VHH binders against c4kar8. Designs and how they scored, part 215

Target 1, 263 residues: c4kar8
Amino acid sequence: MAELSTPSPASPAPLDGGRGDELEKFTLRGARQILQLLQDLITHRGLITAHTGGGHSFMTAVLKVDEERGRVVLDPSPDPQANRRALAAPRLTCVTQLDGIRIQFPLVGLGEGQDKGRPALFAPLPAEMLRLQRREFYRLQVPLAHELSCLLKAEDLARKPVEVSARVIDIGAGGVAVVVPTGAAEFVIGGTLPACRLALPDGEPIELDLEVRNLNRQTQRNGTEQLRVGLRFAALPRAADTRIQRYIFKTERALNAKARGGL

## First folded at step 14 (VHH)

Design i16 (framework vhh_vobarilizumab_d1)
Fold by ESMFold2-Fast, scan of step 14:
Structure i16 (fold): chain B 263 residues (1-263), chain A 125 residues (1-125)
Amino acid sequence: as target 1 above (263 residues)
Amino acid sequence: EVQLVESGGGLVQPGGSLRLSCAASGFTFSDYAMAWYRQAPGKGRELVAGIDSGGSTSYADSVKGRFTISRDNAKNTLYLQMNSLRPEDTAVYYCARVEITYYDSSGSTYEFDYWGQGTLVTVSS
């Protein structure tokens, strides 16, 4: 059997523009390190958010690493539009998390096809991967069973106040990511949402101001679309910071215990 | 065990026709793209025709309009109908299971994981 060689990608742009030097210490460039990290994502069945630009992303996963052909195989979106956006994008920015550590890598030269009769997306192995092991980048993926919510004080299209109860999908020292129904409210990057209420287990909701940092329309693995909003804690009282840190720590310990076969 | 068994090759005069068959076993045939490729003495391998699981077909420019690839999923069989044969079509023809079909801006690429032992087609007067 003759196999076609996969072309090497052109030298990539920095993963985080303007901060290349500061991120160098967190950048993996060794082929063996990259292969091992991708394999760890497969082993842990890590979900990946693939950003296609223009505020669009879709949920995927690494299905396979093909060392001989120098490529990675990804699970395509069930939404054909998301796949078309990905194929048209000059670059995919893949973001995931492993043990609370943010992992980010680019994919260039994405193609589509079939792997053993099943639809798949293919890309050359990334030349670099970013592994950010810092408190400000740490995000706990909130278990669905916790039903963590944040009541957002926002505005609709007519600039009228509206309250939106949003599900918290991840939480860290610096902020939260929430899911809202598309069209429920209008958000402006850099805008402040005053007097929002974060509901944590054990106690009264925490009242705080949130700054909108990012907006992303994400296609889920079941094909539905949701709006994800990244929110920064604009001013966090010490008592609130303590409660958030306690929730993160307690939840991590419970998840780690389950992974070890505990309750 | 995956098996692909070709048949239907032989000697034919220029302008003649042959139908090649490939009997597949050991996997769910309907789930896979399949292809025919050929290799003539002193020449490299050439993809002749491909057919995906949905029935979409592709052909090499050298055979387009003369050859037709088809499949019968109920019989787990792949076919290549060869018409208007030329001496240049003389080759060993191989049935192949497509492991990876890759589509990009430059076109389609096929990579194979299994192929048969081949069937010889000789076109001469």
Scores: ipSAE 0.006, ipTM 0.420, lowest interface PAE 9.8, mean pLDDT 82

Design i160 (framework vhh_7n9e_1)
Fold by ESMFold2-Fast, scan of step 14:
Structure i160 (fold): chain B 263 residues (1-263), chain A 126 residues (1-126)
Amino acid sequence: as target 1 above (263 residues)
Amino acid sequence: DVQLVESGGGLVQAGGSLRLSCAASGFTFSSYAMGWGRQAPGKGREWVSGIDSSGGSTAYASSVKGRFTISRDNAKNTLYLQMNNLKPEDTALYYCARIEVYYTDSSGWEYEFDYWGQGTQVTVSS
């Protein structure tokens, strides 16, 4: 009885599109539920990773929902190439997070235009949205101020060992997502990176083995491209697991305190 | 305070030409898509043409395609409509309009206007 192979909760990559019975129970199909969830994303200013296929994505956000015309309005990328890829794609897979809960939905029939003097992308309302309500799928978006890093032990294009310091962008119980400079190392889905070092506050770096689960070339809001790598924790020691959970808890608590009108 | 002021209308004979102008003020003209609409006596207002903020994308009603050309000068905050090979059926009050929202895909433009000018009369004699 092996566990189903899916992308790590720590990765912004899409979950398997060939959904089994397990994902069906988390799928919303009611028009009212879909509209409410999209409005919640607007209210919370949720950032969306829109996957255009071929390992490419860009950062966007839902700007508004046009209920009368049955459309969502999205923030275009400042990179015209990313917008051209999106418009040419037969389908976008949108991945985001609301209060630690993973949300994924398709958009088909993307068009472009303008809303109140600002460029915009438009798509019909999704027919379904996936909302994973289990805490084990929770991913903490790591604050930039924390400067959380993971030293990866990988190989370059010539199969020579290299060490790459990668910025950790999110973290969960099952793994981390990191960003690396393009060309810094070669990553293979399913490959193992042994003896990597995760730098957390309050102690020595954690030495752990990481499995590559997904790769994505993402165009940022400022138009620059970066490689995002989803990494799964392999055989994590209990002490390391405790430190990671403590970091997640402390950071979530601090973020919630600020959101409640703290200084 | 958004203002759109049309000019250039008049009486012309069938087969003739006119160039309409629209002077825009009170908003960042270069950020908005703009359009022209018209209303003939006893008929509703119909869309004629649209142009995006850069001038790189244009759209036309089938009744005017190939005869009319929309253009803009963002430095002068001015929208233009060059009307060639005019027909009696083109007789209407022509309105400059600001496009609040437009959406385009392979099937064409959908749009909503939020401001209209007072219009300029175009009369085409047989």
Scores: ipSAE 0.415, ipTM 0.782, lowest interface PAE 2.1, mean pLDDT 85

Design i161 (framework vhh_7n9e_1)
Fold by ESMFold2-Fast, scan of step 14:
Structure i161 (fold): chain B 263 residues (1-263), chain A 126 residues (1-126)
Amino acid sequence: as target 1 above (263 residues)
Amino acid sequence: DVQLVESGGGLVQAGGSLRLSCAASGFTFSDYAMAWGRQAPGKGREWVSGIDSSGGSTYYASSVKGRFTISRDNAKNTLYLQMNNLKPEDTALYYCARIEVYYYDSSGYEYEFDYWGQGTQVTVSS
């Protein structure tokens, strides 16, 4: 039996379905469990990245779950092109996070229409949902107030060297996901970006090598596109690992304190 | 308080025509897709035709396509069904309905209704 590698937490991209045996322990197939998890996403106003294939995705949310009719209702994109891609796709892979727990599920048979006069997307309830509770899969959603950035060493559209300050949107033990301004740089999956600088709120920037793991052109709620890049820590020094883990722990603790304080 | 009131039913001979009306009140009519359904004696309710909130898209059951025309007047809060070339098989209680939810995919259309009128009887003879 070959040893399977743990999935990189650096990307918002779907986890590899070929790892079925390893992920089976985290897969929910009970109808009640699936309904409850979807309802939790509604209650917590969870934002979902729906991957339509071809490196495209759009931001959505579950608007409601109709248990009797066996369907979920989703918020359509204000970009008609994103909706057309979704409707043409044989499957959507939906990825979200709830309280640090990664949730992933497929939707098949997407349709469009209206719910109480409002445009909506409809799909049958998923037959399974992946719910990962392990620390290595955890990703902290970076508070905007922290202004966390990573200076990337990449190439622009003309293949000239360029330094791009990218906003860090999430961070985990294995990497970060960043937003890159449109047209600022080109990325190749599997490519290495050497000597990048991760700016944490405390101390000097951390210099580290990053591997590109995924690329996603995400259509936002307002209809604009942005490039999201998932980056793995290729060779993380012990001191850097310690600082990143401290940042994650400290930020989680602070966010939990604010939630309890009602702030 | 949502109200849907149908009118225009009656007895008509095969091959004849009839126009049904539905007066809607208690909600913003122009925000909702609307439908006509029917229930023949001894049968369940059957969807007949649907129209979106603007009137720009219309949908028909295969049994009535080409013979019936659905339309709406949002200024008058009124839904219409023009029925031509009526057949004895069209005999039914016709009711209008407000569409709470509708969607379509490559396999067809689905409709879900939250309010129905009391209906107007259409009887086709000979």
Scores: ipSAE 0.052, ipTM 0.541, lowest interface PAE 6.4, mean pLDDT 84

Design i162 (framework vhh_8fcz_2)
Fold by ESMFold2-Fast, scan of step 14:
Structure i162 (fold): chain B 263 residues (1-263), chain A 126 residues (1-126)
Amino acid sequence: as target 1 above (263 residues)
Amino acid sequence: QVQLVESGGGLVQPGGSLRLSCAASGFTFSDYAMNWVRQPPGKGLEWVSGIDSSGGSTTYADSVEGRFTIIRDNDKKMVYLQMTSLKTEDTAVYYCARIEVYYYDSSGYEYEFDYEGQGTQVTVSS
């Protein structure tokens, strides 16, 4: 029985045991996803380690994507022997990283020629690309400027009711993560907080029931201690679900627009 | 299995209108939010509009707000994009997309598209 290990996102070495079903959730197969990722590698001038087998590899980069001919253009090695090995190999395994995310993809059918009068290597577009994401979760990081809060109905150490205004740090379809001062209230994993109030920028606070899913005490750089509480939406009315999803999409859109146009 | 088929693109003059259609198959359409994204010539993907699973909530990119309307028909498994007051800057290939996952990382926000179609070309020129 073999188990597949997920390597560090920054590792240049190929994954053990090949692709398998265990890596399917990290594998991009859509034509547009593949083209966009290759374009991102060009834009960021990402260096690629291309493995030719037998312990041999060389450094390359994607110079261009030729969508009309369905191929990528690669920078050849300054070492002629590396290029000869690559052309003789049945397959290249390409490994790189983009913003700390590991990217790995195969190239089959490598050829050589010229692009705009300069030597180049060519290969058909990969049918799949592996993207291993360090912070994968269905959550929007709430911009500090939005000042989102959730009024929690909890208990203190003496089991007396207490209301705590907590800052919302992330939000998703299934819940929120909030930050409270250490000692403000007692939280129990699996406990229900009824009739809490989530304040979104637009409209009245949303009244909802929250279940405590996780607790994490964190010490910040300045030495202050805070409690991060993960909360699940226990019974979410349709209207509340719609408002939360609208906020997420609207905020994601604004951040995505800034990322694409503001750089 | 999963298929998204876009149609309705074409050549139109500035100020004109077009309606794009997307036919979905191979999944329970009424369980998923649907989106329109576009790729202008020589540029990356730009998110345009989204609609929730029921059709009760819609969102739009600032560049198209007030000009475009996203609609869905769950009985027919269709999503539409009604485009009015078209500008030369709207020239792009338009894709129907189902977004499964998004997250924050060190580079900002990342979208993971479950599926996207082959696209439909919209050209706005005089």
Scores: ipSAE 0.000, ipTM 0.107, lowest interface PAE 16.3, mean pLDDT 75

Design i163 (framework vhh_7n9e_1)
Fold by ESMFold2-Fast, scan of step 14:
Structure i163 (fold): chain B 263 residues (1-263), chain A 126 residues (1-126)
Amino acid sequence: as target 1 above (263 residues)
Amino acid sequence: DVQLVESGGGLVQAGGSLRLSCAASGFTFSDYAMSWGRQAPGKGREWVSGIDSSGGSTAYASSVKGRFTISRDNAKNTLYLQMNNLKPEDTALYYCARVEVYYYDSSGSEYEFDYWGQGTQVTVSS
């Protein structure tokens, strides 16, 4: 059995940048490359999940890049509590996607202030950015219209069996991320949820075992909080793997076709 | 068209007081943090004091802390600097500035300005 520290994340959770050799070739350190990538995030209105530690995150976006002063400006949360957590954190880990490519970067020295009369968060430009083009790190953001769900077989806070229908928010080769109401079930990192059922648009639900990889209380841009659970596929059968990859491929193609037609 | 017009400067003796005013126009004053700066003879420009958009938070250079008080009246679009116990070292051209960016990090607070007034002269005799 491989160590669980091996890179194979189930959600848009931060990857360990210190895993050296495997991630080094995907790391951008050129100032021009970093500036261009941040500008691309602005241009494409990329939503960023900023992880503040302690299982907390909030949704943000890059508002501007100040090359002259070496700073990035971020959209603060409408939830003051999320902003306080971010400012108290020694480091933010920012995770996003651009055209199916996973992007991750640290921000250190977060400050608060205003830009042209608007509240903003400020940080020095990151010295490095991860840009991951490999299939195992790719996460498809599931369209709301697909109403993709996973029936989780878990335990409540009293250790009683419970079935929770969770909305799937992203999916990749290694797992899914789902949204669960706080208190609906108890999750332990490393715990196994047996015989869960993943409902895809075509065909019968896929029965599979899921391992809890991460837990994140995320403050949305409207100020509401949700529990996001990252789940790894355990012992995924070949037929199930094929169906999941087919769904991802078909959905990417459909989204790409809509983007090209929508001029 | 942003305008900042300072007034209230003059000649005073050491230990005296002055109140400076800055009339702002051409923007929504209540949305912006504001600042006072000065330039003394033979010295570069120096930041003196800052105030947030609501007036709830203020900051001061160590050289004036306890003697100067910054305030604002958002209904009148006016920024003030009350200067007490003036010293000859306070002799300078005083100007107000609109804060484009206010940034606080672990190293302290930074102010970056996009507009300055023409200034009002303060001269403190020994």
Scores: ipSAE 0.015, ipTM 0.502, lowest interface PAE 8.0, mean pLDDT 83

Design i164 (framework vhh_7n9e_1)
Fold by ESMFold2-Fast, scan of step 14:
Structure i164 (fold): chain B 263 residues (1-263), chain A 126 residues (1-126)
Amino acid sequence: as target 1 above (263 residues)
Amino acid sequence: DVQLVESGGGLVQAGGSLRLSCAASGFTFSSYAMAWGRQAPGKGREWVSGIDSSGGSTAYASSVKGRFTISRDNAKNTLYLQMNNLKPEDTALYYCARVEYYYYDSSGYETEFDYWGQGTQVTVSS
């Protein structure tokens, strides 16, 4: 099965474009919004990394949006082999960034040709484009000294309810990653853990529902095995969201102050 | 100023051959795909043949495929149409055209033209 990936805003690696609720709110489907975003890429001379599959990509740019023919016009690669790979691919995944905003979109049905004597690659206008703000990708590495924990409501191997106190290793606007001792509980990707409690400094624990997104098993040097669990906030009250953002901001500032001090 | 000047037309008997030339000027000929079209008396313009900027790819209308050959000489800025086994229905004014836009993928082909020459008359007698 393919696993959820969370690339940084600067990463050219594509996100899975069919990922449901986590990316849906950032997906543009309005024709005018898509046209405007493509025009912004032209205006700002945005370089695009076009992924052709098999670990291959090439640099391109939007040269023109042809509304009448319903096509986007792309700058071909100076490498003929890259163009051949692109034309043979069932789809391209295009990734770019403007002013810290990640933009990703698929192109299906790539063709080649010429516009006014200029060689070009052509594709139908995308039906959707992903536009993600930098803040959505940020993950704060939680300082060990903060002893941040999340009390998870899960099930043991016998399917009985169990509560597990898990150390939070990173936190962002969309979720947390925690470490759980192997065997403490069973987790299923896509499963919901209701009424968990996230303990932040300076207040009562936040009660929230978490969705399991990723699982990774890690063996410590002492032979202890730990499970790393990626958890998404299923829904957040505004007050909880504000407290989480405040914690992230305050901790970032403290860490940046140390870095500016030459530490 | 874009100019396309056709030559090589004339009167020929059915089964005969003619070679048309188109001298192009006023643009970078080697960057543009080119085409030949024709217009028979009392009819609209019909596409006959096309060739890409390198000369590596060609296309023909069904009515002329196997009988006509399009070619180009980028060093001379010249487009050619070799016409063999001519038929009375090939009688038309033959036009050289510059391709403004073309696009093709696995499912289709589109071509649009921005300049046409004045044409050269081809008359095929029975």
Scores: ipSAE 0.312, ipTM 0.707, lowest interface PAE 2.9, mean pLDDT 83

Design i165 (framework vhh_8fcz_2)
Fold by ESMFold2-Fast, scan of step 14:
Structure i165 (fold): chain B 263 residues (1-263), chain A 126 residues (1-126)
Amino acid sequence: as target 1 above (263 residues)
Amino acid sequence: QVQLVESGGGLVQPGGSLRLSCAASGFTFSSYAMNWVRQPPGKGLEWVSGIDSSGGSTTYADSVEGRFTIIRDNDKKMVYLQMTSLKTEDTAVYYCARVEYYYYDSSGYETEFDYEGQGTQVTVSS
């Protein structure tokens, strides 16, 4: 239990996709993928909150995608003032959710007209759509000063049991990324590492099962080869999940306080 | 599916006390940080208080620190805001909000409230 500084949180608003080095993996830019996602929103009747700026928004839905003309058709608001604000806005930021996945996209060049005799709003297809699955998208870059480590129980190249102390480079609600020297152990995508131990500050190590999700080999400038291993939490006890979230929350607030000058 | 339902608002005199409640459903409540935010008449949203997933860490806006207390009961899936020494400036609609994620960029950090309830009105007047 620590007494925390009072940060000024961001206003509740849409994510800015343009900030998006950390969001780039979740950004769809392919025309076919964008069309497919918009069609899924139609099929599942997804309600969209369209933000017009200045704290104003209205509820809409995608009624139709016109692939030949490269346009999306939206349901206008029953509030005429909301429609006037939308038409006057330089951009709409559209936010929706489908099966726990946050979807966000910009619309520029909004116009009004009719579709099959009914009022409608029209816009060009978005050039990008953000598709985020809840907590899984966020990864805290672990400060080197924290010396966060995970003891991995793995196998060597001869399939003999080995324990490898790996440095944790990022951590999220769904897993960690670690670095190990090339050849320290064998990792197979989809393989399970049982009874690994994650060391967090201010407590005993957390015992957990990890699933290997990705591997990336890197040669450091000093000539040392290292392997970056992405690991998913296979299942977490509630207490372990709580401790991991608390670490992420406290560390992020501390990093934000430093970046904003002292708070 | 995810729902946040606030209650406990009302009319109070300056210096009075009020307890707000938020009932959560449709998600694993014990895995998420929870916040209270408010919107005074004619103003934008203002963050009031936050509590981490375990209840082990709390934080408050400077304007309410020492007067408000945020607490949670994970077994009941509830978050509460205990308000004391209420001022006319505390008049607002109060919303319970879930923050799903944090991320850091070169400009600082961002939090996003991905679910807010319908709100509960608090009016402090003499």
Scores: ipSAE 0.000, ipTM 0.120, lowest interface PAE 15.7, mean pLDDT 76

Design i166 (framework vhh_7n9e_1)
Fold by ESMFold2-Fast, scan of step 14:
Structure i166 (fold): chain B 263 residues (1-263), chain A 126 residues (1-126)
Amino acid sequence: as target 1 above (263 residues)
Amino acid sequence: DVQLVESGGGLVQAGGSLRLSCAASGFTFSDYAMSWGRQAPGKGREWVSGIDSSGGSTAYASSVKGRFTISRDNAKNTLYLQMNNLKPEDTALYYCARIEVTYYDSSGYEYEFDYWGQGTQVTVSS
């Protein structure tokens, strides 16, 4: 019997759809709840990673919800190939987060057209949305101002050691997601990267072992591709765990204060 | 305010030809894919033909393929349907429609429309 695949904070990869019974308590099926959540994504200008299959995805956003016609309007990619892959896909798996809470939903029956004279993608309203409110699934989107990096100890195509400074885009209790330049290193799912260095604000870098959990080639809004790597903390000393949790907690509190009229 | 106004219908003998026109106003015509549909007496509405915003891609219902030709003139904000070798079964009210969304499936194209004209009557006799 296959086990439930749980997302790490470092993983934008979709959850296994065959585990719906175990995820049912986190699944929204009420029309009002779905409409409100989609509207929240619009209000907060939430970026969505839309997975088209085969390790391919593109960045999009909900532009509007048409309740009367029962559909969502999405921002197309500036890369025509990303849009053609999306239109050809039998299903898009959309992954995003709101206030650190992972949100995932399917879109079936994607179409293209115009919204107020601008190109747009259209899909029927999802019948369900997954909202994971458990702390083990929590991921903090790292503020760009923090300039968090992780120095990865990896190998190139010739199996020579290389060090790659990767930008940390999200972080949680179980791991990080990073962006690496194309061709900077070779990554293998399940591979271990020993003695990597995670640079947090206010202190020395944390040395830790990372396991590669997922790889995704993402087309950005400007049409360029980037490699996103989901990395799990393979072994984490208590002191390092405490410091990572402290960073997450402090950053969350600062973001909440800013939202209520702070700096 | 979006307007679609069809013209060119009439009475024609079997084997004859007609050219339908649709004058579009109130929107940037060149930004939208366009369609023709029809409704025969005692029948449901059926899709006839579609054309993309540039005019470079067209699609036809199997019942009219090879006999009808859809085209557009973006400079004149006008959609056309050239109907050749008309059959009594082509008798219907023909509508111009603006395609809001084009869906792709294994059978071809599926359209969702936001605006329709009032239609122009085509009657094929003998």
Scores: ipSAE 0.081, ipTM 0.571, lowest interface PAE 5.5, mean pLDDT 83

Design i167 (framework vhh_7n9e_1)
Fold by ESMFold2-Fast, scan of step 14:
Structure i167 (fold): chain B 263 residues (1-263), chain A 126 residues (1-126)
Amino acid sequence: as target 1 above (263 residues)
Amino acid sequence: DVQLVESGGGLVQAGGSLRLSCAASGFTFSDYAMSWGRQAPGKGREWVSGIDSSGGSTAYASSVKGRFTISRDNAKNTLYLQMNNLKPEDTALYYCARVEVTYYRPSGSTYEFDYWGQGTQVTVSS
């Protein structure tokens, strides 16, 4: 890793921590591909988080791609201070998602003006865009209609074994997030839940060991308090991995087909 | 006011284990990716591990992959680093950092941090 000085807490400090050559296959550099991806963000009304540095960001969207002038038109923030910070920044780092895929691109040379009588921000088209299709970045939000569940083997407050049927709210290559009623079981971050059973719509439940990665208390829409538990797949067999990925891809394609066909 | 306070460091024998904690306050912890870094005496700071806002995605420096595990408890606003099979070369001041943004580049991913803790010392004897 690069040896870089770490400035004061208020200052941004770049630090290289990953393999860049593995990301080249996800980097779009062709003008046609960049224009098409930006147009897809417009078509899908994709919300963009634009980072201006120093802990500051604002929500924006691509309003238009001006191919003749080689620039993108962005929706300014309703907060004038955010717009001033953006204009003063040497670059914006724009982050968004399209169909569960992380998209990231830089904008340099931001200016302000009007588009058809309305305030707008302008920037030259980015020279590259990242379209990260890496499995570790993808989390499928499980449709409510699928009623996906995982039978967890845990302990109650008295350290007695308990089995909890938990609803799976998202799933990815590395794990699942589930919700359980507060107090149904005790979870310890880093602890292993052995021989849990993940029920997918096809075939028998998948038996697997799950490691507790995170905990978050939340209030559901109906007012019920729930515990959201993030769980990592420990030593997942290839057959189980293939079946989980098949479910993810099939569900994603069905959701995309419905989105293109209407509500 | 953003605060990050590390704890759990100490002296341990080679092959041993330690669990570090970072208590975060002054911001919505669940909205931010978090990171652990370290600095050995006479050396620059190096990135050790990162975790996204949900805890669903993690990343590790090659020197610690397979030995260290990063995790978080958003309900407790706490970041953790479980360190197993410690080596003398793991001796360093360990600090947590709030990730402002991750830049993905051909030369390698770059993490920008806007806040760091003061650190907790880990010493591994041979």
Scores: ipSAE 0.012, ipTM 0.400, lowest interface PAE 8.0, mean pLDDT 81

